# Designs tried in a protein design chat: VHH binders against q8el04. Part 20

Target 1, 306 residues: q8el04
Amino acid sequence: MKSIQVQQLVEEFNLEVLAGEDHRERTITKSRTHRPGLEFIGYFDFFPMERVQILGKKEINYLHQLNEQERDIRIGNVVNYHPPCFIVTSDQDGLTYLKKYCHAEQIPLLRTKEATVDFMAKVDHYLTRKLAPEIAVHGVCMNVLGIGILIRGESGVGKSELAHTLLGRGHRLVADDIVVLKRLSHKTILGTHNDKNKEFLALRSVGLLNVVRAYGSRAFQDETRISLDIKLSKWEKDSLHNELEFETQYRDYMGVSVPSIEIQLQPGRDVAGLIEAAANNWYLQQQGYSAAEDFMNRIEWQDGDD
Key: E = the ipSAE of ESMFold2; O = the ipSAE of OpenDDE; V2 = 0.75 times the mean of E and O plus 0.25 times the DockQ between their complexes.

## First folded at step 7 (VHH; framework vhh_7xy4_2)

Design r2b (at its last look DockQ between E and O 0.02; V2 from the best seeds 0.00; counts 0 for: pae O 14.0 > 2, placed apart)
Fold by OpenDDE, look of step 7:
Structure r2b (fold): chain B 306 residues (1-306), chain A 120 residues (1-120)
Amino acid sequence: as target 1 above (306 residues)
Amino acid sequence: QLQLVESGGGLVQPGGSLRLSCAASGFTFSDYAMAWVRQPHGKGLEYIATITGSGGSTYYSDSVKGRFTISRDNAKNTLYLQMNSLKPEDTAMYYCAKDDYWGRTYFDYKGQGTQVTVSS
């Protein structure tokens, strides 16, 4: 299971440390933050204790209204579950009682000037990305016409050369050779590089090409949602694969189904153009249009008038 | 498929001890908090204890504090409940539960249970 340290949050968001300075090595394993408002009022039916706890104005104002005895009980009840850390938003003051308990239980208490809702969204986004399950696959990841595409195929089939052609057409490289896939949700896979291969394209006979240096900053993208999987294969004369498959095929990545197509490489054909066409077709499908269905409907309509 | 299989229940005299086990499969065990709950005959589910995924933190209901200990072995995908100083009031069906949220009444998944009977 992936984890990050509270220290990483402090650094990423430039958080002020109010208490628990020596305990910033505590680990965060959950990708969403939680506001413990209900828990402070004594309602613990659903308390995600392993989440980063955010204390907004509502929570702090409530605590300020309590007498000392009530605060001790209510704060104690929440702190005793030992969440990774507490973060107070909107630069709120009067946190002496929280500091006391956080210190006692060795839980970092942090503060930011940012508004609660906006800050939570940022943290959630950050944690989701940092804690996302990852796998590495062999291939090329491109962004073509705004669509993320994972290109796969056997070694030597010409994936990198194809990528280079696509770059020449104004598309963007995300990763060559090794593609890191991250699962952000049950429906979303992100493709990215492994830092080592960032901005590099490996071309046979040429060697390593830095695409940013060669083609400019627009030739590269750090990450992209994977919307289409394309398998490149060698052209086989007798392969039935030339039939217009009306059924969409899918490839599974960490439980996420991605539409998948196979392109057989034939000499002299514009494979880059086919990739562009595939991207466009995918886009149209997302808009609710199916060329295949449209075609079938047109054929059926002609047969009925006869 | 997610599975939780409880074991270790039985008949014990007041003041006695039992150790329950729960074998987990079908999910990454260490990624989830786990809980023990129990249901006395004719009564609703009662929360007993929770342990975080890493095993770093534990929580107990007031009714079992000082007597019961929840633990886990992530290498074995197993959850444990050590029950000491058992009382007749502890008689119930005991369930292992996957608990992403510390909840007294809601759990993502629970096993078939193991019966614990405390009687003289």
Scores: ipSAE 0.000, ipTM 0.215, lowest interface PAE 14.0, mean pLDDT 87
Fold by ESMFold2, look of step 7:
Structure r2b (fold): chain B 306 residues (1-306), chain A 120 residues (1-120)
Amino acid sequence: as target 1 above (306 residues)
Amino acid sequence: QLQLVESGGGLVQPGGSLRLSCAASGFTFSDYAMAWVRQPHGKGLEYIATITGSGGSTYYSDSVKGRFTISRDNAKNTLYLQMNSLKPEDTAMYYCAKDDYWGRTYFDYKGQGTQVTVSS
């Protein structure tokens, strides 16, 4: 669904346009680049023709060794798939013949001074972020003890006040009110702001607070991976208490499962402390430790089994 | 019992405008962020826009930014989507969604949707 135009690549990476200048509105929908070396040799199985095609030294040197008749075959067979563009790396020259084929098929031909591997990494990273599926949710995103946390709850439940308490404990704000979530991979959700709310926290009765001005530049973080989801709920006197549990709960964001903890806001409860404990426990679990398993093993061990 | 009822869809020419409505009931409307999503025929759901419970903040996907406006009237429990400069690519079934704090997913859309068709 998401796409960018070839022109956006040209601008981002200061690419030289060698051919197809009037066709830079062509769209790119795939986040990985491809080197078509095997395709120039004639092997087209699994050719990802919708990707940006990178022509490094191997590809260009192979084409340079061909005569005109061989080039018509080898280049013609590739350009007929109509990839979104070709980018020649390492400032390679002698490309007059390649311009002919790209012009004929209305495909942008671009060039960069950058080396192939470094350039491909930069473009792959850029495309991944620009093409990442995204949504925006109501909540607060923070980084607590190095752990990205999404705090959700109904309007007015106290999310921004909790964020301010966590800021006072030295943690970092990412976004208040609107959190933009981007899926960077099948297992990674990135949380960030919408630019309008960058560095701002809205506190009822106090107003708008710029956290960098109030607490210094270390109080703000432009983005974080979302590792924990926190459901803040209003306290109801007869509600079942959220007592000790051993089973992890999850919440899905664009197909990525994120561990989730519900915290009921009771008067006087140290909710910030509970969030810090949850972040630390998550960190330990990622290093192979489970408090629940450790505890269960200890009660079994006293029976001589462990 | 939560209900979301979409309306205002129809057939429109490219470049035209359309205003979708979503009548909400069964929950305190102003407490929840709301969103619009769409589903082109034979494709997956596409996120369009979010508005906070107060209406104070909005966010739009790149595909609709500058052309669509999400708004809400909390007194009438109604969510709106003003759609301008419509393109054939906007053809889809449109659903409103409530932020789902309690479920497995982040949006809850249970309405029948309203069809928007942009063609000559």
Scores: ipSAE 0.548, ipTM 0.852, lowest interface PAE 2.2, mean pLDDT 87
ESMFold2 (binder alone), look of step 7: mean pLDDT 83; pTM 0.849

## First folded at step 8 (VHH; framework vhh_7xy4_2)

Design r1c (at its last look DockQ between E and O 0.01; V2 from the best seeds 0.00; counts 0 for: pae E 9.7 > 2, placed apart)
Fold by OpenDDE, look of step 8:
Structure r1c (fold): chain B 306 residues (1-306), chain A 120 residues (1-120)
Amino acid sequence: as target 1 above (306 residues)
Amino acid sequence: QLQLVESGGGLVQPGGSLRLSCAASGFTFSDYAMAWVRQPHGKGLEYIATITGSGGSTYYSDSVKGRFTISRDNAKNTLYLQMNSLKPEDTAMYYCAKDEEWGRSYFDYKGQGTQVTVSS
């Protein structure tokens, strides 16, 4: 299970440490933050204790209205579940009672000037990305016309050369050779590089090419949603695959189904153009247009007038 | 027919080492990236590492990074996983997989697996 340390949050969001400075190694394993409003009033039926706890104005104001004894009980009840950390938003003060308990239980208490809702959204986004399940696959990841494409194929089939051609046409490289896939949701796969191959394209006979230095900053993108999977294969004379497949095929990555197509490489063919066509077709389909349906409707209309 | 046969598993103490092997047949081994995955008892499959067909590039999950090394011998059609500094959390059935088969039924393209148990 993926985890990050509270220290990473402190650094990422420049959080002030109010208590528990020596315990920032505590781990975060959940990608969503929680506001413990109900828990402060004594309702614990669904307390996500493993989540980062956010204390906004509502929570702090409630605590301020309590007498010392009540505060001790209410805070104690929540702290006893030992969440990874507490983060107070909107630069709120009067946190002596929270500091005391956080110190005693070795839980970091952090503070930010940011507003609660905006800050939570940022943290949730950050945690989702950092804690996302990931795998690595061999291939090329490109962004073509705003659409993320994973290109697969056997070694030597010409994936990187194809990528280079696409770059020349104004598209963007995300990753070559090793593509890291992250599952952000049940419907979303993100493709990215492995840091080592960032901005590099490996071309046979040429070597490593830094695409940003060669083609400018627009030639590279750090990450992209994968919307289309494309398998490159060698052309075989007898392969039935030359038929217009009307049925959409899918490839599964970590439980996410991605539309998949196979392109057989033929000498002299514009494979880059086919990739662009595939991207455009995917886009149109997302808009509710089916070329196949449109074509069939036109044929039926002509037969009726006969 | 594509065949993958894992071996090298066993019982080891925490901090110990094991080397797993995967014998591949039925396809041109060097043309495909290979991966190791594992399945702890009662849990789902977990990705561990990938190596490209030529062996020139590798990738590791965070859980095994710095401890495990994936390698291959294309002349022998064999994939390896050197596991060092083993932890109880590494206890699982280990499988090798053809990388190009990622996304298809996990079960169709893995071998029988080899059991690794890390216990004091």
Scores: ipSAE 0.611, ipTM 0.868, lowest interface PAE 0.8, mean pLDDT 91
Fold by ESMFold2, look of step 8:
Structure r1c (fold): chain B 306 residues (1-306), chain A 120 residues (1-120)
Amino acid sequence: as target 1 above (306 residues)
Amino acid sequence: QLQLVESGGGLVQPGGSLRLSCAASGFTFSDYAMAWVRQPHGKGLEYIATITGSGGSTYYSDSVKGRFTISRDNAKNTLYLQMNSLKPEDTAMYYCAKDEEWGRSYFDYKGQGTQVTVSS
């Protein structure tokens, strides 16, 4: 299971370390943060102790209102569940009692100047991206007309040459040869490069090309949501192959189904134009339009009128 | 605008009864569990009871089990606390609270409170 260390949060968000500094190697495995409100009041049945715990103004003000005996009991009861860390927001002070307990229980106590809700949104976003499952696949990832496309096929089939043609039409490269896919949710796959192949396209007769240096910064995009999967195959003159398919095909990546089409590299075929058409068709389908349904409705109206 | 307004508090003799109400507005009441908490004078907040959004399950602190009953009327967006066999140690400010949402805490939703005083 993917995890990050508390130290990575400290570095990313420039957090002040108030206690437990030798225990910043503690791991975080959950992408949501939590404010321990009911837990300070004594209700623990659903305490998500494995989450990063956020102490905003309301939590800190409540603790300041307690006498020392009550403070000891209520803070101790929460800290003894050993969450990965506590983060105090809005640069709040008067934290000697929290420092005492976090020191004793070997749990990092951190602080930020940022406001609570804004900070929690940033941390949740960061954790979602850092903890997302990922795989590497062989292929090319492009953004075509704002639509993320994963192009796959046998080595040498012409994927990189197709990517170069699409670049010439004003589309953007995300990754050539190795595409990193990250699952951000049950329905979202993000495609990106592995930093080593950033901005590079390998062309068989030309060699390595840095697309930003060759075509400008608009030719490259760090990441895109994968909306379409395209399999390129070599054209085989005598193969038994039916190109008329009305049912949507899918390919699975980490439990997420992505619509998939196959395009044969026939002589004279405008494959780049077919990819552009597929991107446009996908966009229209998100708006509730289907060309096939529209066409069938038109012949149904004609039949009903007869 | 989200609001929780408590009412029904007052002075009562030991052994007596009171019924507290909490009028809720500004959110879909039936989607959320609700709770009652109290604050005795000079002390911190204490958990009393919780009820699920549908009203199908209730939970109580040990200090009030058998004496207090939490209920809700989702058609009227109202939470209730029936308090029987009241004791002097039940004297407190009583608050209703909406269940925690992501990025928020019960402290964000606690109302202004209603005072219950149990004395002879």
Scores: ipSAE 0.006, ipTM 0.448, lowest interface PAE 9.7, mean pLDDT 84
ESMFold2 (binder alone), look of step 8: mean pLDDT 82; pTM 0.836

Design r1g (at its last look DockQ between E and O 0.03; V2 from the best seeds 0.00; counts 0 for: pae E 16.1 > 2, placed apart)
Fold by OpenDDE, look of step 8:
Structure r1g (fold): chain B 306 residues (1-306), chain A 120 residues (1-120)
Amino acid sequence: as target 1 above (306 residues)
Amino acid sequence: QLQLVESGGGLVQPGGSLRLSCAASGFTFSDYAMAWVRQPHGKGLEYIATITGSGGSTYYSDSVKGRFTISRDNAKNTLYLQMNSLKPEDTAMYYCAKDEEWGPSYFDYKGQGTQVTVSS
């Protein structure tokens, strides 16, 4: 299970530490933040204690309205679940009672000037990415016509050369050689680089090429959603893949099904063009159009008139 | 025809080391990236590390980074995993997998596994 430390959150969002400075090593394992409004009023049936707790204006104002005894009880009840940290938004003050409890229970109390809803969205986004399950695969990740594509194939099949051709046509490199895949949701796989290979394309005859330096900033993209999987293979004359396929194939990555096609590399053929065609076809399908269905309907219609 | 045979597992104390091996046959070993995955008892498969066909590039999950080293000997068709500073949470069945094929189904293209148990 992936985790980050509260310290990483402090650094990422430049949070002020109000209490628990020595306990920023506490771990965060959930990707969503929580507002403990219900819990402060005594309702705990669905309290996500492992989530980062956000205290907005509503929560703080409520606490300010309580007498000391009530406040102690209400704060105590929540703090006793030992969430990773509390973050107060909108630069709210008068937090002496929270500081006291957070200090006593060794829970970081943090503060930001940002508005509650906006800040929560940012933190959720950050945590989702940081805590996402990930794998690394061999291949090339490209963004072609706005569509993320994972290109796979045996070593030496020409993946990087193909990537270079695509760059020349105005598309973007995301990662070469090692592609890191992150599951952001049950429907979303993100492709990215491993930091070491960032902006680099490995070409056997040329060596390492920095694509940003060579072709400009438009040649590189840090990450992309993977919408299409493409396996490159050597051309075989008697292969069934030489025929038109009407059924969509899928490849599974961490429980997410990605449409998958195989392209056999034939000498003298425009493989980059095929990739572009595949991307366009995918796009059309997302718009509800199926070329195969359209074609079949046309054939059936003609046969009925004869 | 594809075969992967893991070995080298065993019982080790926390802080100890093990070296796992995976003997591969039935395909051109050097043409494919390889990976290690593990499955703790009662849990799902967890990705550990990847190495490219040439051995030139590696990647590690955060859980093992700095402690584990993936390597390969293409002349021997063997994949290795050096595990140092072992922890109880490293206890699992360890599998090697062919990178090209293990994505959709780990079970189809991994070996029988080797058990690693870290306990005092």
Scores: ipSAE 0.770, ipTM 0.923, lowest interface PAE 0.6, mean pLDDT 91
Fold by ESMFold2, look of step 8:
Structure r1g (fold): chain B 306 residues (1-306), chain A 120 residues (1-120)
Amino acid sequence: as target 1 above (306 residues)
Amino acid sequence: QLQLVESGGGLVQPGGSLRLSCAASGFTFSDYAMAWVRQPHGKGLEYIATITGSGGSTYYSDSVKGRFTISRDNAKNTLYLQMNSLKPEDTAMYYCAKDEEWGPSYFDYKGQGTQVTVSS
C-alpha cells in the first residue's frame, strides 16, 4: 500500500505548521479528505479518521460558538481519533484548543489561505495521483486521435513497428516495451512510461529511436487515459475470428474494465488504419452513437420500407 | 460501527467449490462498490473481484476469471463469492472490502477474513 507523509503535503501546498511540527512523518494512505462537522457535534458513526481532516469556516465557527468547556470536550473527542493531520482553510485563527490537543496528541495542525472547496479539490487530486495503485505491463501505449490506446501482443509480433507507423501518421507515443498503468479511480486507468524508457521506441533492425528528436515534440505524450485495449496476434489461416463484433469485449486492469479488441496481423492488412477507425468509433460511442446499431437499424428499415 | 463479517471458508480438495459470504452493516451497502481480496500466506494482498453498488457490472483478475463469480444481495446487505474449480494456489485468507467511490483504493474497510485452504 502506497503512502504519503504529511511533510510532503506541507511542501506541495506550502502549508503553515501550527502544531505537531515533529510528527510530519505521519502517513496518509487515503486519497480523499474529510470535513469532521458531524464528529464535532458528537456523531462518530462512519468517521473516516484515516483521512486528512479539513476544518473550514463552518467547523471553526461552530467551535467558536461553544463555551470553553464544550469546546475543549468537542475538540478533544475528535483529535483523540488520531487522524493523520488537520488542515485549517481560509487563513482562520482562534485555534487555541486545536493547538493544545494537536500538540498533546502529536498530530500536525496545518493552515492554508486557500478557500475550503478549492483546497479540498486540489488535495484530493494530488493524493489520488500519488496514492494510485500501479502495475507495469508489456506493450505499447499510444495516443491516437486523442484516444489513449494500450497495444499488447507477444514480443516480436510487430507492436513497435505499428507504433512507428502511427507516429508517421501524426499520432503520439506514450511508452514502448514497458507501460506503467495507474489506477486513478474505479473507472480510470492512466498509461505512462517508467521515465527510463521516456521518448524511446525500439525498432527491429534499426535500434533505439528517440521519437522527439526524430519527429519533434508533438510525437510524444507523457501520459494518457487508457480508453482502448488492442491485442495484436499472429495471423492464423482459417482461424475463427469475428472481426465485426456487436458486443464490447473487456480486459481488466486493477479492477477497471477497458474495452478490448483483438486484431490479427494478416499480410497486407492496414492495421494502423484499423486502430484509427477503432479510436473514432470509440469516440462516437461516447456521444451516444453505435455504428453497428445504426447499420442494423437501416437494414430493418430497408426490409420494412414500402 | 461499520462491520464486514466474512464466512464460508474451509478446507476443500482441488477442483472443489466454496461460496463465501460477507455480511455488511453500518453503511448504505448499495451505494458502494464491493470487492473480494485475498492474502496468500507470506505474500501481499491480491485483488481478485469487484462489483458495482447496483450489481450491474463485475470485474475479475486474470487469476480467477471464469472460475469465480462475485455477486451481491442489496436487500440483505450481503456480498458473495462463488469459487469453482479451486486450485492449491487459491489457498489464502479472503477479505471483503468496501471500495472507495472516486478514489484509488483497493481497501478502505477490510473485514476480519475467512480462510480458504485447497489441499488434498
Scores: ipSAE 0.000, ipTM 0.176, lowest interface PAE 16.1, mean pLDDT 82
ESMFold2 (binder alone), look of step 8: mean pLDDT 81; pTM 0.828

Design r1h (at its last look DockQ between E and O 0.02; V2 from the best seeds 0.00; counts 0 for: pae E 19.1 > 2, placed apart)
Fold by OpenDDE, look of step 8:
Structure r1h (fold): chain B 306 residues (1-306), chain A 120 residues (1-120)
Amino acid sequence: as target 1 above (306 residues)
Amino acid sequence: QLQLVESGGGLVQPGGSLRLSCAASGFTFSDYAMAWVRQPHGKGLEYIATITGSGGSTYYSDSVKGRFTISRDNAKNTLYLQMNSLKPEDTAMYYCAKDEDWGPSYFDYKGQGTQVTVSS
């Protein structure tokens, strides 16, 4: 199971450390934050203690209204579950009682100026990505017409060259050679680079090309949802793959099924155009249209009239 | 069948405001985060903003932060985008999209879009 340290949150979001400075090594294993408002009033059914706890205006205002004895009890009840950390939002002050308890229990107390709703969304987004299971695959990841595509194929088949052609047509590179895939949900795979290959395209005979330097910022995207898997293969004249496929194929990535197509590379053919066509077709399918089904229905109707 | 229908686009002068709407149907609207994305002519899709299913969380891209506000009415199955202080750079086809509840940047489905043009 993946985890990050509280320290990483501090750095990522530039959080102020109010207490527990020596305990920032505490681990975060859950991708969602929690507001412990109900818990502060004594309701602990389904308290997610492993989550980062966010204290917004409502929570802090409530605590401020309590007398010292009540605060001790209410804060103590929550702190005793030892969540990874507390983060106070909206730059709220008067937190001496929280500092005391967080220090005593060795729990980091952090603060941000950001509004609660916005901050939580950012943190959730960050944690989901950081804690997501990931694998690395060989291939090229592109964003074509807003659609993330993983392009696979044997070494030397021309994946990078194809990527370069697509760049020339206004599409974006996400990753070349090594594509990091992250499972964000049971239905969502994210493709990204491994930081080392960020913005680089490896072209045979040319070498490494920085696509941002060469083509501008529009040529690169840090990450994209993978909506389509495309396998490039060598053209075989007598191959059964030359026939129209009517059934959608899928490739599994960490339990997520991604629609998959195979494109046989033929000399003189516009493979980039085929990729664009595939992206468009995927879009139409998302709208509930299947060209293949439509075609089959038309054929069946004609045969029935004869 | 999942449907998203965007509306509210048009021509506006720099500094002006527009409010976009997205009518959703064919799914349990409140169960899903929703997002706005846009596509300038000749460019790729750009993420703008996300709101969680309950409306409890929002996220904005840096390009629109402080100017745009995403909101939703789950009773009406409608997503909104209030756009203030519009700039020529905001000219694009705007789409609402069904998103994952984990955050921004991606969408499962988008509608036909509504055109926003910011020009003097």
Scores: ipSAE 0.008, ipTM 0.217, lowest interface PAE 11.2, mean pLDDT 88
Fold by ESMFold2, look of step 8:
Structure r1h (fold): chain B 306 residues (1-306), chain A 120 residues (1-120)
Amino acid sequence: as target 1 above (306 residues)
Amino acid sequence: QLQLVESGGGLVQPGGSLRLSCAASGFTFSDYAMAWVRQPHGKGLEYIATITGSGGSTYYSDSVKGRFTISRDNAKNTLYLQMNSLKPEDTAMYYCAKDEDWGPSYFDYKGQGTQVTVSS
């Protein structure tokens, strides 16, 4: 449900407002821009009318060549979908006729001096970050060996103490207690803090610690892509839990599946070391390697010798 | 060549059910999220359901939540949409899509679609 107003785009990019000045409260809910060239010539399959519409030289030159009757049809068919706004790039001029159609349909018409491809990239980036769905979850977010990890567990299980142990081993804190998850795409979740908890770690018996002041700026990272989800639980002697599972388990966040493992806090266990091993194993799996398969292949191959 | 082939559409009465299928080829199906989109006559596209590459998560638009179920079979490279309690407002051409992106690459993978008509 996140949105921004067209006015926010005008302010961010210093856009000239050519028409529809009173309608800049129209909302933008899609993170990609679109060039409606195909739609002007009558092909509307998959028209993303909810996107900001970019009019580059190709689009504007086409419209300039049309007579008034053709413009009524071609422009009319597009503006009747009521996209949130149009932005003309490259400081193109001769737009008086276009103001008419945008004014009639109460759609902001904007202009930038920037070239089309560069401008689209900047707006796409801005919208992606502004419109990313967010949730807040209870846990700790760390970057371990370059791998973003979300650590979950019941209050008091030892999450913050584990984070401090990992910090002492040279890893980085992203957020303690409240982790903000942002969905940047169908495959990508970022973990970050909520500004209020920035750089703070709460430790039993010690209290609140600012990790940058205590350990230097390398102890903190503003955000990280979440690659692994770790559930910490208290060790249960009668549990049938298998810590080396061959099937990947997943935890879902806003429609994105994140690999998940459970680690029991058995006394004397090097849980920080297990986290580091999990991060390394995840990295190897991204390169197509499976330690379990490699090991099984070696056992089978040796049995098949002479 | 990348292809998406939709099937299973047809004419049904209000309250009826249909199951749509989408056969995918030319890419590693399990690596990509898939979506069902629909286009009512004379209107723009509506993304109605999305499923992750692993099948672990689904998303639905409010207009179909509770009535439609998206699923996938990665062994068969096939995406499904079970549509229950169909309404006249569900009348549209239905397309499957790779990823949610509507950019130029998206158009390269569009199939012919399958028509669903809900009418007495």
Scores: ipSAE 0.000, ipTM 0.137, lowest interface PAE 19.1, mean pLDDT 83
ESMFold2 (binder alone), look of step 8: mean pLDDT 82; pTM 0.837

